# VHH binders against Protein DOG1-like 4 (DOGL4): the designs that were tried, part 50

Target 1, 232 residues: Protein DOG1-like 4 (DOGL4), of Arabidopsis thaliana (Mouse-ear cress) (q84jc2)
Amino acid sequence: MSKMRNLVEEKFLEFYESWVIQLELYLHQLLIAHNNNTMSETELRHLISKLTTHHKAYYTAKWAAIREDVLAFFGSVWLNPLENACSWLTGWKPSMVFRMVDRLRKSRVVLVEAQVKKLEELRVKTKFDEQKIEREMERYQVAMADRKMVELARLGCHVGGESVMVVEAAVRGLSMGLEKMVKAADCVRLKTLKGILDILTPPQCVEFLAAAATFQVQLRRWGNRRHYVTHS
Key: E = the ipSAE of ESMFold2; O = the ipSAE of OpenDDE; V2 = 0.75 times the mean of E and O plus 0.25 times the DockQ between their complexes.

## First folded at step 6 (VHH)

Design v74 (from v73 with W33Y; framework vhh_7z1x_3; at its last look DockQ between E and O 0.58; V2 from the best seeds 0.00; counts 0 for: pae E 3.9 > 2, grease 25.4 > 24.2)
Fold by OpenDDE, look of step 7:
Structure v74 (fold): chain B 232 residues (1-232), chain A 122 residues (1-122)
Amino acid sequence: as target 1 above (232 residues)
Amino acid sequence: QVQLVETGGGLVQPGGSLRLSCTASGFTFSSYYMNWVRQAPGKGLEWLSGISRSGSYTSYADSVKGRFTISRDNAKNTLYLQMNSLQPDDTAVYFCARYSKLIGSTYSFDYWGQGTQVTVSS
């Protein structure tokens, strides 16, 4: 409510609204496919491809935006507080999607042993990559805190142009690091998604993607209801 | 009251072109994502295209991609659909729709017009 937005925020907000609407459309198609056993493998693969392309489009837009202002994504005015609370480095946490895979396993979806093994390997790798990114993120955050604390101490005595320059330099340094980390995180997301889709059969992929999209859409809806955010 | 009025439909030969218009009233047109949908005889509602509030972002169904172009003039409260290379399968009633959301497994819109008939036939 009433948060002033910069140009990057405004543009990406409009993009994201559009992107989510399209996601809902794809979700509709996924649900139809999931409930309809008459679709061919070719049709299913085409649908899966549309979804993956859609996700890639998101990251293309995101990466263009973060080059301009990565800090905008740590406020994410296009998300409601619930969505933001569930975000890890400006997006979904990669390891979270394995919970959705687990849900599939507990449903009517039967995974063969080879799939289970590959999924487990991917899970381990994904967690490892997440931790690596987190450690690096911490390094940038700590570095910022150190510089900021020193500068704050100085500001307590005198406010001058040199102090402002030091703070700005610190912020720029952090921003550069954040951009790197966000891109790294996004790469893990994309790799994880691709990995899962490569392991699953087309019908399983459709079910997985439907579950993922449903969760994303519902999370947004839940958050909007709670915080009285309207969609356009 | 919210009102959407579609115009521009008609009879056209295969390969022909039409431009549909949708005039909006009763709401702030520039604040809403707008859509074109159609319904062919005996078929369900089909989403065709959408456009963001400012018009900066557009999307298309595979069935019309490369042939149809959605645009809007917010100053005129008007939505457009340029349809080229029309085919008999494009025969349908075309609607502009303001708001879209998925309810359960159903893709729905809150408002749409009376529709305009497009018939593609030799």
Scores: ipSAE 0.594, ipTM 0.830, lowest interface PAE 0.8, mean pLDDT 90
Fold by ESMFold2, look of step 7:
Structure v74 (fold): chain B 232 residues (1-232), chain A 122 residues (1-122)
Amino acid sequence: as target 1 above (232 residues)
Amino acid sequence: QVQLVETGGGLVQPGGSLRLSCTASGFTFSSYYMNWVRQAPGKGLEWLSGISRSGSYTSYADSVKGRFTISRDNAKNTLYLQMNSLQPDDTAVYFCARYSKLIGSTYSFDYWGQGTQVTVSS
């Protein structure tokens, strides 16, 4: 069945499709670079820079859109149900990317002791930042429940113009708080990504970025296949 | 039957310009991300540019950025590539390609045109 979409959702749907298509094109380049051991460090750093810029472009577009409608990013129409179910505050849970780092350590990629130490420090910091955000989200959930209770209580009372304005201002305040939480989560995601890429060598960065892009593409493919089977 | 037909290729001098067209039929053109790809003599395929279904988002390979412009006219089911400042190493067969909604292949392009030859020489 069709579902109504607002303007923010329609615009971001097209942006996101374009963004994922470009990510897949970059994935092909990452896989070629992985298989070509003769690429120079300059060439590898250029490709890594393009991937970094591509990820930053996603957040630039997202932050502009959440200013207009942060709720569009909870249960997004541009994601399939599996992608939405895996979301933590409108995106990947930052600490989960270390599973991809663990895969690198178990593969041909050699990490020296200094790199392993720095990665473990980053993982601990990332988890700490996540827990701070989760506490703030719990406070938001309590505030949202209280506001629903206020709306139910209004069934027995006449609602004047001043009480409507107070409710609308409070809802706007909660929406602003949610926007700040989404941005905070995105900042942790970006700091974690940058931190990993700063610790890894250029060949290791290519392998990490390839693994991350592969997982994102596979999650979309697998989720779309289930959606198609369920509805067709 | 999905069909993509490229036109507008030919011989041009270095520094010249050329405008390629790709006419689409057999599918809802406005529902697909569309691309230009080329193949130079003796070389592999090179992705050049892509454009979102409404035309609002475009992307370019570094080799053509600033010189080539992709566009589309959904009312005419036509994809365009404006090529400026052409050089001899732009000599290739140019193809338009449809991005697959079913995602699951290398480059994920499911239909291609027959291509149009562009030759840049003095």
Scores: ipSAE 0.342, ipTM 0.732, lowest interface PAE 3.9, mean pLDDT 82
Fold by ESMFold2-Fast, scan of step 6:
Structure v74 (fold): chain B 232 residues (1-232), chain A 122 residues (1-122)
Amino acid sequence: as target 1 above (232 residues)
Amino acid sequence: QVQLVETGGGLVQPGGSLRLSCTASGFTFSSYYMNWVRQAPGKGLEWLSGISRSGSYTSYADSVKGRFTISRDNAKNTLYLQMNSLQPDDTAVYFCARYSKLIGSTYSFDYWGQGTQVTVSS
């Protein structure tokens, strides 16, 4: 696997490992804040800002990497098999975060009617944007299976000349289309995250972010444990 | 047997500088994310800084950002912390640590050094 990794995969593997460790450290701070009723609003807002910046840093690094090799993000080497199995268009499925929002409705911090309404509106909009991207991905997959693409693949067996250049141009076009789709999905993720945080109070934001980070960290631990045990 | 040994602590005047070193043995140092943490008298552990396996990515706590610099030399199995503009509240025992996992509401490290005392006083 190491010998099959390209420069983009090696760089992003190291970046992602570091990013997840920092997320675990922020989770520690979120759990302390959630259990400490004496933290000021200013302190809570600062912590929320650190998490928001951390997530934005992930997308900055990801978008730089997909510009070079978008295919590295499909079946990523920096994710364990469980994380890859739970992935939707190279990341978390936007609508699934509302499961974590539902837990807030059962917590000590009560959501007011106006927040419930805004969260439901956001959930509906998120599902709509998600389905739109899924239809675009279906069209992309159909286009990739098109007779012309199959014919270009056959031409790729020939060494050098115009045939190689035509195949390379087609592959670049496919990669560009996939990159735009991945960025569209990431924009829905960021818009959904920002939307939830804009609706919630600082204590509710801390609880939500703690739930989200706990899920992400726990998923990685479960997958790493199984992978380690099965590989002896 | 995993060992982490810190050196470089001491007494320094406010505004002064110190460089801490941590020599690792018993594991492939270049494969692990490494951290510096400290514990001031009567206080809990405070994470200060972390560095990726090759040194390409670093992170800092707000309390030390702009004043401390973490680095590593994988050929020497050594982690460094350059501390500048030291303040009296930087007085603490400084530990080299390898991050393992989060347990409950407390982060944990699987291996720690003995720590080195840093005292900032006039």
Scores: ipSAE 0.524, ipTM 0.802, lowest interface PAE 2.0, mean pLDDT 85
ESMFold2 (binder alone), look of step 7: mean pLDDT 85; pTM 0.863

Design v75 (from v73 with G50A; framework vhh_7z1x_3)
Fold by ESMFold2-Fast, scan of step 6:
Structure v75 (fold): chain B 232 residues (1-232), chain A 122 residues (1-122)
Amino acid sequence: as target 1 above (232 residues)
Amino acid sequence: QVQLVETGGGLVQPGGSLRLSCTASGFTFSSYWMNWVRQAPGKGLEWLSAISRSGSYTSYADSVKGRFTISRDNAKNTLYLQMNSLQPDDTAVYFCARYSKLIGSTYSFDYWGQGTQVTVSS
């Protein structure tokens, strides 16, 4: 529903700005928790729960927005060019979070062999789910290039009510397919995040979430600095 | 010429309330996120709260969550901070601060007011 595009983009932009501000606040809490050995397991689990709820809130808002205008998420106005360049199907590539897990192996945090085995099993499953979605995207692109779509594109070169209506119907059909794929990708993201947190101890979860949030915040900072260069 | 002017500070007893105002001029107020920041005697700056362009979203530091409420009136170009259950540790100069147009990480403030003094004491 392209007619709702500008309103959806404006509302999600304001939501996303709020979401990033809160992520920075949670990152500060995660860093304090990581450096403070007096926090109980219950306190750490509460903090981890706040981060999990925060990420779920993002997907709740995103899924409402993509139902109205999924194309807004391909080249999003609330993301800088660096953030957009790093996107895989409108978000982080699920297998990439295992790079944050790899950092845990080189820190003061010690992963036991049982955890390493479960994380590798999860990594393989995540890669498989990613490849399945990539194949669906390829099939979608092939279907988009079929003879019927080529004819609809040609009709779009003729200005008139009939041509406009036909093009609008085709765009809505394409958007529905993209919405399905984006939601599938987001489900893999959420399952991967939950899987990692279920395997890790609370202190390890805090370090993992701190690493992930630090990366997201710094990527935004680097891209924004480059985009808004000024003489100090 | 961007200007932010804070008012409403003063002396208040512990447990009391104050409402701070910040009047904005020289820019399109409704296009910017706004913030409240404070500085206690001999301490650094502490960010307290942020409010989105429309007022639909707010964020708070843990130290003030549940006690302070940020709000805005875009028709009056005014930002507010309702402070309840004030404690001696809330004694500080309170500043109104504007986020830059691009909301990035690191709390990129481009303009600040001169501040208003809040003293919580018997």
Scores: ipSAE 0.430, ipTM 0.773, lowest interface PAE 2.4, mean pLDDT 85

Design v76 (from v73 with I103E; framework vhh_7z1x_3; at its last look DockQ between E and O 0.59; V2 from the best seeds 0.00; counts 0 for: pae O 4.0 > 2)
Fold by ESMFold2, look of step 7:
Structure v76 (fold): chain B 232 residues (1-232), chain A 122 residues (1-122)
Amino acid sequence: as target 1 above (232 residues)
Amino acid sequence: QVQLVETGGGLVQPGGSLRLSCTASGFTFSSYWMNWVRQAPGKGLEWLSGISRSGSYTSYADSVKGRFTISRDNAKNTLYLQMNSLQPDDTAVYFCARYSKLEGSTYSFDYWGQGTQVTVSS
């Protein structure tokens, strides 16, 4: 068991570090586009496509890794405690992204009434899907509290090698259900992101993506510095 | 003391090739994402390429993709940039830079080399 956890941790640690660094490089380009009125629509669409592809690459890698060890994504070693504390089912909560859109609308992003209506419809659909997943997670938690599963875990703690195989099989069975729910949550995240980008114009997409990337990068930097205390 | 020293610059004809090296000292080289950045005369800094700790992940700016290849040798604490199909617009000072995990300057890089001049002219 220890070997499997170490392999997923080692592989994904370097992948995630590299992925976030690349996101920060794209953020620089997004900020230039955000502040620079001379970029063409073609250039903006190209940059948006790079960001979309980059996010899709994250989920491709994640879904491969969760087949090996979904639990590595709950309290991940490649994330700091602040990043982990902000997670809902191993990622950002889909409904929270609309708060970012609302904040941008109140500052610089001007939306036409048709866009506002489409975003409201998407918000309702996203919340519905989110609540469906929350209900499934609740059912899963009830099943985990089932006395038979607790008894199997107790037996594994007190017996030898034969019981280790039984406990391993039970843990993998429980993990498969959790994998399904994580993938479902990720699908809602991808559908919500795509939906927002389809509704917004290319300049608005750049502003949204810049805000989202900025939040993710700052959460990582603040979390890495959170324990610094100065007394001078 | 962290040091990054670029070598391998010089004068090259259009269409030619050049290989830059960056030797690192004063830190655990294999623990950092490393980068190449350039500054053409009268222009700002342009990020070109980056490479992960083990070399398993690389990234390139569109302007150099397909022509430049980044690599590293962690046993020699050395970063490389193979530059092919060079054109006059590639004329610049080329820097290697270490990615900062905290705050940094442009592209969040905390340590830079002094740079090496690459000149592409007929």
Scores: ipSAE 0.491, ipTM 0.794, lowest interface PAE 2.4, mean pLDDT 84
Fold by ESMFold2-Fast, scan of step 6:
Structure v76 (fold): chain B 232 residues (1-232), chain A 122 residues (1-122)
Amino acid sequence: as target 1 above (232 residues)
Amino acid sequence: QVQLVETGGGLVQPGGSLRLSCTASGFTFSSYWMNWVRQAPGKGLEWLSGISRSGSYTSYADSVKGRFTISRDNAKNTLYLQMNSLQPDDTAVYFCARYSKLEGSTYSFDYWGQGTQVTVSS
């Protein structure tokens, strides 16, 4: 399925480039809102809604793409090497966002005791969900070294119609397993994002989303500069 | 070797329409997000619109959303901006700008044309 895989990669590369460009446009709006304390709650909620819709659109496109070619998301061609190095199961590590939340405590935005408690509860739950996925990935990797899988890989080195069919079935099984794990990780990401936004006030949501978007855009910029610029 | 040449500017009355074109050469046009930006007399650069490599995705500044339409023809290496319901405040030099892959920023461009003047006046 070389043609189909190449098509998926090309389509997602265009989508992702466009998605990041739109994210940077929203980041500009978030920074204006953060620096201008005169925006109404309704205006802030509308901006927050645009960002949540934007993130939802990413996962809608991603899940459609991984249905066709999940392996495209491991070492993605639309990500530079730095972005790929910072990935945890094809995306950001959910617990990492609590480091950004911790910076809100040191900022001009004030978290009340009830918010701090809810954020801590969410952090613990997020780490638990991460560990569960990590155990599933460990089991997957161990299964790759299973005697039966090693035998199937060895058979794939021998040309024969029956061996080819058995190997193709095994590869489909591996891809479906990875798809389930990637979707599970993405569900933890979305639940974590929604949980944080549900706990924070609109001004705090704007500051949090601005911090997250700034990190994502800067990571891409730093990696692009390193990738495309070589010093003599 | 990279060249971007804008055409189609001119004098137009308020409420009128203009179509700008930008012809690209010296690079693989279909591999780049492309932009339209403008500069009004005595003002800084304003990003207006951008379009993905195949044309499937577009973005617009709030000041032009609903009035301007960006499009491209990769077979002709040409970028377009259809401008409708023009206002005196749209008077500016309009530039075609190539997205900088090095910077990876919506507001960072590595190549620009000389621009085409659009004047909206009765």
Scores: ipSAE 0.656, ipTM 0.868, lowest interface PAE 1.3, mean pLDDT 86
Fold by OpenDDE, look of step 7:
Structure v76 (fold): chain B 232 residues (1-232), chain A 122 residues (1-122)
Amino acid sequence: as target 1 above (232 residues)
Amino acid sequence: QVQLVETGGGLVQPGGSLRLSCTASGFTFSSYWMNWVRQAPGKGLEWLSGISRSGSYTSYADSVKGRFTISRDNAKNTLYLQMNSLQPDDTAVYFCARYSKLEGSTYSFDYWGQGTQVTVSS
């Protein structure tokens, strides 16, 4: 990765490194909690709360950053190519986490029928929300292609102050739409996560969160092995 | 060669304060996240605090939050840990550790100092 980074990218890169370090540390705690049955329900809930707070902190930082430059998140220089390739609207795809839930069902974790039903309902809802966001995203993309791209192409033939203003306006328009979609996607992520955690018992939550965190951390590790990512 | 040297440890009474230092050499200090970890007798390693390359971001374990403060001086290649309101359970060997983004280990720390002993006792 040898490209110039803007201030938003640099700041968020540094933040994200911190956030990932914390995630790894929480993962360690989750694994300990999962592998030994010595923790009380209160302790488990506290750990779960720490993780949820950690995730919320990420989105707080993200949303602050996207207000400045949402386009930075469509390049995401803080991620390796593998992580980026697995990203849906600048983050994890909400419906993907149900694979983690499925893993629970196949493990020593026993889900009662009521939980299974609720999880399925949540899955359906999550998919619906994803599709809705995708359709809206397509609208913005198509709108850009139909009008603004033509304008950009035309302006590409001429250099002047007016052309620059038009280009800037076009980019702002796109950025506003993208920001809206990214926030919408993030809301679905947060709702999905909350929904799952509300359905699962504390021990199940710990296992789920451990699985999710493991996947995220491993994905980053796998990607880093294939592509050297320098964060300076 | 990469080297980290911790100093500042010692014996302190409960409620007392210490300031640890870690001097780095053999690498570009400002390019790395730095951390403090400790190991109490008979216990495993415990992460305490981390600080970003520029120092703009800091993190703390719940066990030390509000009592410990991590900082760094990149011009001096030095990492600091201000420890206030020390308690007996803070007794441990304290290490500075460099964060490694490349190794993908469970703990992304690739280099450690020799450690400095902190003993909190009346």
Scores: ipSAE 0.032, ipTM 0.412, lowest interface PAE 4.0, mean pLDDT 88
ESMFold2 (binder alone), look of step 7: mean pLDDT 85; pTM 0.862

Design v77 (from v74 with K101W; framework vhh_7z1x_3)
Fold by ESMFold2-Fast, scan of step 6:
Structure v77 (fold): chain B 232 residues (1-232), chain A 122 residues (1-122)
Amino acid sequence: as target 1 above (232 residues)
Amino acid sequence: QVQLVETGGGLVQPGGSLRLSCTASGFTFSSYYMNWVRQAPGKGLEWLSGISRSGSYTSYADSVKGRFTISRDNAKNTLYLQMNSLQPDDTAVYFCARYSWLIGSTYSFDYWGQGTQVTVSS
């Protein structure tokens, strides 16, 4: 089964390539800031703000694209197979970022007890929000086996052009449901990111964002190496 | 042979304008994200601007946002940087750099030009 890229896929492919390139450029600024303790708090806050704005720009573009074609985000053509295999509802799994936070315990900038408590409370809340979305996803999948869908399948066996129109209306309804689910998951991602950054000091935020960006960039490079590169 | 050749640098007075060009050869220019970076005397490399394969997406460093405009002509294999409202601290060697996902480094630029000197002084 071959899949042809549509206009939404081609536009988002170019956008995503540009977005990740800019992320890697920001990663280098984060690594410089992390290694050189000469930057002021104002300079660090500005860099953190640039990263936050960059992530928000991704979701702005994504939500515009899913309004046109949400299915493009399930098995995305702009992601390599490794990136797609690591995806949870079209993006990173919110609770997994706390594994990156755990690395801050081993950094030169230690977490104080109050921060540890707030991060643990945020981890629990994030896991709860994540599980709520997983239950909604399961409910959505069960709805696919609903009587209405069985009736539409039956109708397709007896009526030509009219059944095509009815099936198309059902597919539009399914796409709207998926769009709502994807936006809900993205809202949990953004709330989790904001929550972590609000708890951490600016130097700790830089270290956290550098770890997250490093993982995302390296995952893409590992997947591209296995998918596109020649062994010689 | 991949080559990037920058031209258009020179001496300008503060408040002046310059247009830099980068001519690419030896690869499919229209398939790559392209960048402008600079190096001022005694300082490190500073990324300035980037542009997507078709030119639909551009990005700028805060230091040049609103003053510099990046563009490309894929039919001519040429990258441009229009520099307006030039300041003495814009004095630097300006480099054209190609981005590559396939053979990317830690900085993900695989080919650089030789650079073109821009001097802003009265």
Scores: ipSAE 0.299, ipTM 0.697, lowest interface PAE 4.2, mean pLDDT 84

